# VH-VL binders against Rusticyanin (rus): the designs that were tried, part 7

Target 1, 147 residues: Rusticyanin (rus), of Acidithiobacillus ferridurans (p0c918)
Amino acid sequence: TWKEATLPQVKAMLEKDTGKVSGDTVTYSGKTVHVVAAAVLPGFPFPSFEVHDKKNPTLEIPAGATVDVTFINTNKGFGHSFDITKKGPPYAVMPVIDPIVAGTGFSPVPKDGKFGYTDFTWHPTAGTYYYVCQIPGHAATGMFGKI
Short names: E, the ipSAE of ESMFold2; O, the ipSAE of OpenDDE; V2, 0.75 times the mean of E and O plus 0.25 times the DockQ between their complexes.

## First folded at step 1 (VH-VL)

Design i12 (framework fv_iratumumab; at its last look DockQ between E and O 0.35; V2 from the best seeds 0.00; counts 0 for: pae E 8.2 > 2)
Fold by ESMFold2-Fast, scan of step 1:
Structure i12 (fold): chain C 147 residues (1-147), chain A 116 residues (1-116), chain B 107 residues (1-107)
Amino acid sequence: as target 1 above (147 residues)
Amino acid sequence: QVQLQQWGAGLLKPSETLSLTCAVYGGSFSGYYWSWIRQPPGKGLEWIGDIDHSGSTNYNPSLKSRVTISVDTSKNQFSLKLNSVTAADTAVYYCTRGDYFSMDVWGQGSLVTVSS
Amino acid sequence: DIQMTQSPTSLSASVGDRVTITCRASQSIYSWLTWYQQKPEKAPKSLIYAASSLQSGVPSRFSGSGSGTDFTLTISSLQPEDFATYYCQQYWSYPLTFGQGTRLEIK
């Protein structure tokens, strides 16, 4: 279920991402990693994901790690989702990207100075994955990244 | 589209209470933070505090013991009260609309002078 | 409190010059920084939000860059109306804090 956060709470959650940035890659270490992703964070273009102050970065996660994901929709006026798939680009505008192995589903649109967020835990097998937004057209126009 | 108009006291004596009101025209309170910012003559900007439509406030710790910000959604107004003024409170006071990360709409400013 | 330090505190320039103003935060603020322009006896005007996004109606000669702790405001070709005081502000953490200002004066 989607919870709501004030702007100071959003900022506190962004600081909980445990990754390290190198170029366009965010690298995680340890047996449990925390990924904090935001949809169209202030300073980032529509449509895009932000992770650790990077636009649509590649996420490198250790084999066998437990991944705790927090996804926050900070884009006023629009819903978004954060869904993980083995299907790589290119993505069509329609139909929806399938299969999805883990994810959030569609977020509420931010309202009244509050931002929707949700958490999920993902236990990946080794391999290449992608995180995508399932709103029609968003992944097709660049709202995705590699894992 | 959105405009802020402010009014209130201009000349105060030490120990009095400063009271300013800001009216919002052409938009709603919801989705924004409404701030008061001041600027002493010849000096920089200092954030005083903000309020949202629900009445939730944040105050600058340096002023927290003396400041109260309130909102009246029925009148589309928010107000500042600053108790126990001294000459150090002499400044132009601005009301602002904060959209997320920027103060994008500003009132005209109110000069408040504290003098014996 | 997050301290915002601007450099220089004042500079003199001529119309047509490229001008750079720097702002440094005492800790990382991501891209949560706004640049303001203030002319004498006027309220400040927002120029750049989220460190690099131009406010609607602001001339394209203004640009912002940086993230984390180091930020820059650039005016690519100074116009007469650009002589003003410029302020940076962080919006990452309460209390909201401004830099001390940079006064841009005609040479």
Scores: ipSAE 0.289, ipTM 0.768, lowest interface PAE 4.0, mean pLDDT 89
Fold by ESMFold2, look of step 2:
Structure i12 (fold): chain C 147 residues (1-147), chain A 116 residues (1-116), chain B 107 residues (1-107)
Amino acid sequence: as target 1 above (147 residues)
Amino acid sequence: QVQLQQWGAGLLKPSETLSLTCAVYGGSFSGYYWSWIRQPPGKGLEWIGDIDHSGSTNYNPSLKSRVTISVDTSKNQFSLKLNSVTAADTAVYYCTRGDYFSMDVWGQGSLVTVSS
Amino acid sequence: DIQMTQSPTSLSASVGDRVTITCRASQSIYSWLTWYQQKPEKAPKSLIYAASSLQSGVPSRFSGSGSGTDFTLTISSLQPEDFATYYCQQYWSYPLTFGQGTRLEIK
């Protein structure tokens, strides 16, 4: 279900995130929420997620909202995943985060000036969740965030 | 290592068509964007446009009505045509390889002079 | 079009000096910025991509920083071979645009 995007298309997708930034938190409101996450945007450290131009931000999402997630891998030379779990840090090199509540699985590596992306929809219940990269070593070295 | 070699006519009269070719040696054509950049003497750099291996192009809107960039993947070459030149088109023209994160390989440059 | 404005337009410095060159974008380009060095009568050479990532073979005395609209290129200890004109270039939005250049002259 992975699609390919050119760089202009990636930039257009990044603009569609509906959150509001406050410090290291991105806050969403309303019944429908669009989260656009990227793996290692230019200027951010490897390995990391970015949402609304923040590194590994806490995402505050209304319970019961419909959450449309777009995940884009912009990290040249690496695959990544964006998987949601209730299992919090710390993470082992091979993360133990089952069950995965929603997510993408492993992305293709960027090639030919194209970047892999995919979408999924998630309906959270109240509670704390984490978004985690399952590539070995990435979560252990900080590629995760809180929801 | 990848290298770019460019060639084409260096002296034009107004209203003629500028035509330059860039050949790619020692590297893959696919996986990159191939650009033309120009620099008027003593001035800064201006992006003209780019092309990928499939032939998809992007052009600077200021030049779009006059510019064509083409690719010939069988020869590992790409080219620039700029119609209806004037003295304002006098510049050194460079071909480049990039991935939109950087233009990391540049041709040697071609001075094109338009005079009447 | 995103306008890129460099400061200063020219600068004179001595070998061993710390030199900073700034670049300001007319709107956020996040970190989609590349620095180039151009010596007289030669093609530009990329130094820093993604605002802060050093190109292979570039001396470690060069560094880049910044995000959003404000960016800085730093040369920590100026060497004689660093005499050149420096350009920033954004690759966030078409058309791709360059700063007007900063000429660095060695005293």
Scores: ipSAE 0.014, ipTM 0.637, lowest interface PAE 8.2, mean pLDDT 87
Fold by OpenDDE, look of step 2:
Structure i12 (fold): chain C 147 residues (1-147), chain A 116 residues (1-116), chain B 107 residues (1-107)
Amino acid sequence: as target 1 above (147 residues)
Amino acid sequence: QVQLQQWGAGLLKPSETLSLTCAVYGGSFSGYYWSWIRQPPGKGLEWIGDIDHSGSTNYNPSLKSRVTISVDTSKNQFSLKLNSVTAADTAVYYCTRGDYFSMDVWGQGSLVTVSS
Amino acid sequence: DIQMTQSPTSLSASVGDRVTITCRASQSIYSWLTWYQQKPEKAPKSLIYAASSLQSGVPSRFSGSGSGTDFTLTISSLQPEDFATYYCQQYWSYPLTFGQGTRLEIK
């Protein structure tokens, strides 16, 4: 379920991420991790995810961990999703990404002056995953990252 | 289309109180922050403070002791008072509408000159 | 307070030029950076919000990039009406603060 958030709430959410950034990678450790990702307002020229103020970073998450994901949509005029799949790039403009193993689904367009957010829990098995936005054109233009 | 119209006295003596009012037309107070910004002649922009529709305020610490921002939702107006003005308070004052991202609507500005 | 530092303070360029202005925050503000354009005796106008989102009605020649502490405003092909002063502003924490401004003048 998508909820609305204020800036202070968003700030608090962002700080809940348990990962540590190094280069283009955010590394998580422990049995329980918290990933906080935000949809970056359309960066020139295309939208992206942001984790620890890093755009579309690779997320290193231990297999078997309990992953609490908070996804925040900060885009005024755009919906987004944060969905996890084993399907890697490239993605079509109209992506048919199946299966989605976990995710937020489609975000409504946030109201003016508000942010949207939602949470889900994921239990990854060993392997490579990707987080993607299933909004048409987003993943195709780079709104995805590797797990 | 939202429009801001501001007014108030433009010439003050030292120690007087600056008083400006901003009226909002074409929109609601709810969902936005209403700010005052000032700009001394030839200088940059300084944020004074803001207020939301509930009357919750945030002030620049540099001016907090002298600043009061208030809202009158019945009139769709918000106001700025700055006490004990000095020459340093000479500036063009702007009221603005903002959300969490930007100040997207601005008043026309009010030049306030403090001189003996 | 978060200090915003722009560079350069002033810049001369010609019509058609690609222009880049930078803004640095004293601490991470994530993407909570807004660019404004101000012309003489006019109120500032919002150009870019959230570091890279084009404000409605703003020409596509304007773009913003960056996150964290370093941000850039780019004008891909300078037009006559673009000569103005530009300000960055952080919306991450109170008090809200602006850069000192970058005056873009005609060469």
Scores: ipSAE 0.230, ipTM 0.795, lowest interface PAE 2.4, mean pLDDT 92
ESMFold2 (binder alone), look of step 2: mean pLDDT 92; pTM 0.942

Design i13 (framework fv_iratumumab)
Fold by ESMFold2-Fast, scan of step 1:
Structure i13 (fold): chain C 147 residues (1-147), chain A 117 residues (1-117), chain B 107 residues (1-107)
Amino acid sequence: as target 1 above (147 residues)
Amino acid sequence: QVQLQQWGAGLLKPSETLSLTCAVYGGSFSEYYWSWIRQPPGKGLEWIGDINHGGDTNYNPSLKSRVTISVDTSKNQFSLKLNSVTAADTAVYYCARVEWGDYLDYWGQGSLVTVSS
Amino acid sequence: DIQMTQSPTSLSASVGDRVTITCRASQGIDSYLTWYQQKPEKAPKSLIYAASSLQSGVPSRFSGSGSGTDFTLTISSLQPEDFATYYCQQFNSYPWTFGQGTRLEIK
């Protein structure tokens, strides 16, 4: 279920991401990994994801890690989702991208100075994955990244 | 250190187009919205609009029909054009960075634009 | 548009005084309020963001409080360099709007 965060709480949550930036890639290490993703941080184009202040970065996660994901919708006026799939691009405007192996479902639209966030735990097997937004048209217009 | 440097028109006649450019030095450009604010002499601040590196814009509805903000990402610059100026557009114009958390943290030096009536 | 109203429009104070400036929003803005200081012929400088978070490099005598519609900027012990005009701004919704300003003058 979705919780609400104030602006200072969102900024604090973004700093809990355990990855390290190298170019357009965020690399994680250890047995437990914390990924903090935002939908459309200020200064970033609609629609996009941000991890470590990078637009749609490639995420490199060690084999066998437990991945704790926090997703925050910072996009005033719009709902988004953060869902993980093995299906690579290109994505159609519809139907819904299937199958989804883990994810959030649709976020509330930010209002009254509050931002919706939720967390989930993901236990990936080795392989290539993608994170996508399931709102019709969003993944089709670039709201996705590689894992 | 992030520094914003602005330049452009200073003295205009009514009906002309105001044009100002702001260049960003010493920091990341692509990760922020970049804003224009104005201040008529002896008065308060008015937000004009903002733009990101992808060209997405937000404009103050009071100015939307006359204003265009554009970006040149290869030069780390963004620009303001305001059409059909009148004496009411006389102001100091500032460029500024929109920090995450939605506040203006770095400002340009300001450009006085005077419109003769 | 959200209207921001500051009170007082001006005040006179002495070095060492505690000074309080208020800002009211015409509708709820949660904590999306920033305070700026502007000295003559200079660009504004951000002091406090998110209603109560002190900007890096700003002296600890400045503090902000409030949420929703009523906000306060406090200077606990006024210094000579604090004589300036102060503005509040809401970041809850476009268009961004500023208060009319409070001019803090030496007594």
Scores: ipSAE 0.005, ipTM 0.550, lowest interface PAE 10.3, mean pLDDT 86

Design z01 (framework fv_zimberelimab)
Fold by ESMFold2-Fast, scan of step 1:
Structure z01 (fold): chain C 147 residues (1-147), chain A 119 residues (1-119), chain B 110 residues (1-110)
Amino acid sequence: as target 1 above (147 residues)
Amino acid sequence: QLQLQESGPGLVKPSETLTLTCTVSGGSISSSDYYWVWIRQPPGKGLEWIGSIYYSGSTYYNPSLKSRVTVSVDTSKNQFSLKLNSVAATDTALYYCARLEYGSWFDPWGQGTLVTVSS
Amino acid sequence: QSALTQPASVSGSPGQSITISCTGTSSDVGGYNYVSWYQQHPGKAPELMIYDVSNRPSGVSDRFSGSKSGNTASLTISGLQAEDEADYYCSSYTSSDTYVFGGGTKLTVL
């Protein structure tokens, strides 16, 4: 289920991300981690994800944490998704990236000053993961990051 | 168990639009793991990929057919469809629907439906 | 003309091994490990024999194996049987986000 937010509400949600930025890495700590990701914030290239105003950053999550993810599509005119996979790059335009271990599915296209967002909870096993957009071509052209 | 079945008219006149539907049973079309695909085979010839659709509505077409082809999906009916405009005798073929698993291989296939383009 | 090159025909005797080649470019077979092989008996839909270059789906005999070297993928059928007589097609994903098939190979079991 997708909810709607105005731009001020989006900015407030982005500030709820609990990570700390160091270079191109966002590092999380604690028993429960809150990741807030956006698709294509103003000033960022299409297509890309942003976490803490960083393009496609590496996310470093502590072992055993419960991860609460909020994903917001801020890209006027386009749909996106935020899905987590163990498959690393490079990504083909097709086939679809698999396996998907957790994710959002496709967002509505933003219009009338409203942006779609959704939440999911993920409890990862230790290892390397990637977050990707499953819209065909988006991950292939760079819409992904490492976890 | 997943099954795909083509349906539509077996005879189409030149210059008209060919419309075929694929009904998916035993599984959901609304899955991020799969694309849904049309492939054709003219009598005595090889296989030709026509196009693919993702359940979101994103489409990919064979460039040789792109100006004439539209693939659509109806998740409420668990179906996807092919429309091929301005048909000619060279469009006479067996038309298959298939699932594109993980975007890499085609399985399962429908049984195929013969479409003849003739006056 | 097909984008992937296969020999038009191949033949063998029962118990022998045969290999069917599928040659493309660095933009398809050579660039990706997304090659699949299909068997088509007369009057029937194609059936998946090999996916992702070398993997067999459940129910496919281990007499069928796939491989790839550079721009050429190969399907090998060992212990050839009369039931193997069919047309064989290879397929590959391409860098243009399309799918292409080989021209097909008619296998005759003599």
Scores: ipSAE 0.000, ipTM 0.506, lowest interface PAE 18.0, mean pLDDT 86

Design z02 (framework fv_zimberelimab)
Fold by ESMFold2-Fast, scan of step 1:
Structure z02 (fold): chain C 147 residues (1-147), chain A 119 residues (1-119), chain B 110 residues (1-110)
Amino acid sequence: as target 1 above (147 residues)
Amino acid sequence: QLQLQESGPGLVKPSETLTLTCTVSGGSISSYSYYWVWIRQPPGKGLEWIGSIYYSGDTYYNPSLKSRVTVSVDTSKNQFSLKLNSVAATDTALYYCARHDFGYYFDYWGQGTLVTVSS
Amino acid sequence: QSALTQPASVSGSPGQSITISCTGTSSDVGGYDYVSWYQQHPGKAPELMIYEVSNRPSGVSDRFSGSKSGNTASLTISGLQAEDEADYYCSSYTSSSTWVFGGGTKLTVL
């Protein structure tokens, strides 16, 4: 289910991501990792994901780790999703990107200074994955990153 | 159950704008699962996809018609509409509204409305 | 002028089986499992018969089946009946993120 947060609460949640930034890569360690991703943080281009104030970074996650994902939609006027797939780019405008191995589904559109967020848990096997937005056209126009 | 119904003028003069509306009943147009679509069929010919719209207002158009076509949605009225500019006799067709799920297939269709472009 | 090639007509007798082909390229029929088939009786809107190559909607007779091999999808109708007489259209998603239709096949039940 989707919960609501104010912008200061969003900023506090983003600071709880456990990764470490090196260039355009965020690297995680340990048996349980916490990824906090936002859709179009203030000042970032539409459409994009942000992790640790980096646009669409590559995420490096230990094989076999439990991944707790928090996704927050900060984009006024638009819905977004954070969904994980083994299919790499380029992405078509339609149909939906398949297969999706874990994800949030579509967020509510932000309203009245409040932003929707939700959590999910993912148990990856070793391999290359991508995080994408399933709103038609968003992944096709750059709203994705590598895992 | 879900029903789609086309409405609009049956006769349009060359160079004018054709406007059609589809009314959705028995289901909500504000559903993240579905797109709402216009498809046409000229007399004696096959089917041609015109465009699709998501309830957010995002549109996808047939490239051959993109310069002349606009599809819009009105979620408060549970309707979506087609505007086709600068019509010619070759735009004479049965016009259908329909529904699809992210482009996989068209599962519900309206009855179709005949539009004749003639002076 | 259609993007997908179907025979213009096919005919059969009651009780027979017929197959209608739909040929595209690797950028549509061959590249994606998003092929659907529609039945259109004179004066009526098309009705979905098969989706995602081989799946039947609820209410569609199991005499209708779909398949695909390479760039060609096929609709097979077994135990042919008079009410099957109609136009049949295939459709596919394309690598250009559009939908295309076949030219249609008129099925005559003699």
Scores: ipSAE 0.006, ipTM 0.542, lowest interface PAE 12.5, mean pLDDT 86

Design z03 (framework fv_zimberelimab)
Fold by ESMFold2-Fast, scan of step 1:
Structure z03 (fold): chain C 147 residues (1-147), chain A 119 residues (1-119), chain B 110 residues (1-110)
Amino acid sequence: as target 1 above (147 residues)
Amino acid sequence: QLQLQESGPGLVKPSETLTLTCTVSGDSISSSDYYWVWIRQPPGKGLEWIGSIYYTGSTYYNPSLKSRVTVSVDTSKNQFSLKLNSVAATDTALYYCARQGWLEAFDIWGQGTLVTVSS
Amino acid sequence: QSALTQPASVSGSPGQSITISCTGTSSDVGAYDYVSWYQQHPGKAPELMIYDVSERPSGVSDRFSGSKSGNTASLTISGLQAEDEADYYCSSYAGYSTLVFGGGTKLTVL
């Protein structure tokens, strides 16, 4: 279920991310972590994800942690998704990336200063994962990051 | 009808702390749609953003003022306040409170209160 | 001085059009579509005239229009009237949850 937020609400949600930035990596600690990801924050290139104002950063999460993910689509004119997969790049334009282990599905397109957001919970086991956008062509042109 | 009203001392001595309060009337300050903002204007000069606060307490400050500024919110009184430490004559200005909402715009302003820093 | 550059003054005659520029950098005006314009009459608080580069609040005359190209935003006032005489300020989001203002432009209607 997608909810709507204004820009001040989006800024407040971005502050809830519990990670720490080191270079191009965001590192999380503890038994419960909160990841807040945006699609194309103002000033960032289409298409890209942002966590802690970093473009497509690598996310380091402790194995076995409970991960609460909030995903916000801030990209005027376009829908996006935030989906987690074990399948690494390169990605084809079609078909859709499969399997996904957790994710949001497709967001609404932002309109009238309102931005769609949703939450999900993920319990990773040890391993390498990737977060990707499932809109055709987006992952193929760089809309993904490593976990 | 939403209104903002500044209050506080009109005269502050150098090195002291300036304290101003903004009273919000006609709507709740506990709105998830808005930030609440302090802006100043020295006589005959331009506007300068001081800082913004969300009703949950999150604050953002102008880097040039960050070491001296604290903004706080009291949702039970529908008010937010500015404290500016170690004032100097260059802090003499009209101080405005304002509402910041949709797309970083200040859509409603108080009338402003003149603060003179003088011995 | 001010983060955004505006001309100190501009003038026009009734019925003419004038344009006020607001020049920043690739880290503020050039990066974000969060540009606003404010009108300030002597002794009064500023009033919002334009937000989101080109949008007007309800009650603002359509004689006021905004635009942006690269690092420069512009406010245009068409059909200039005596009551338009005021100071005009631009503002922009500058990243890192910060906001910056231009130095202001005094509009004189001659």
Scores: ipSAE 0.006, ipTM 0.566, lowest interface PAE 13.0, mean pLDDT 86

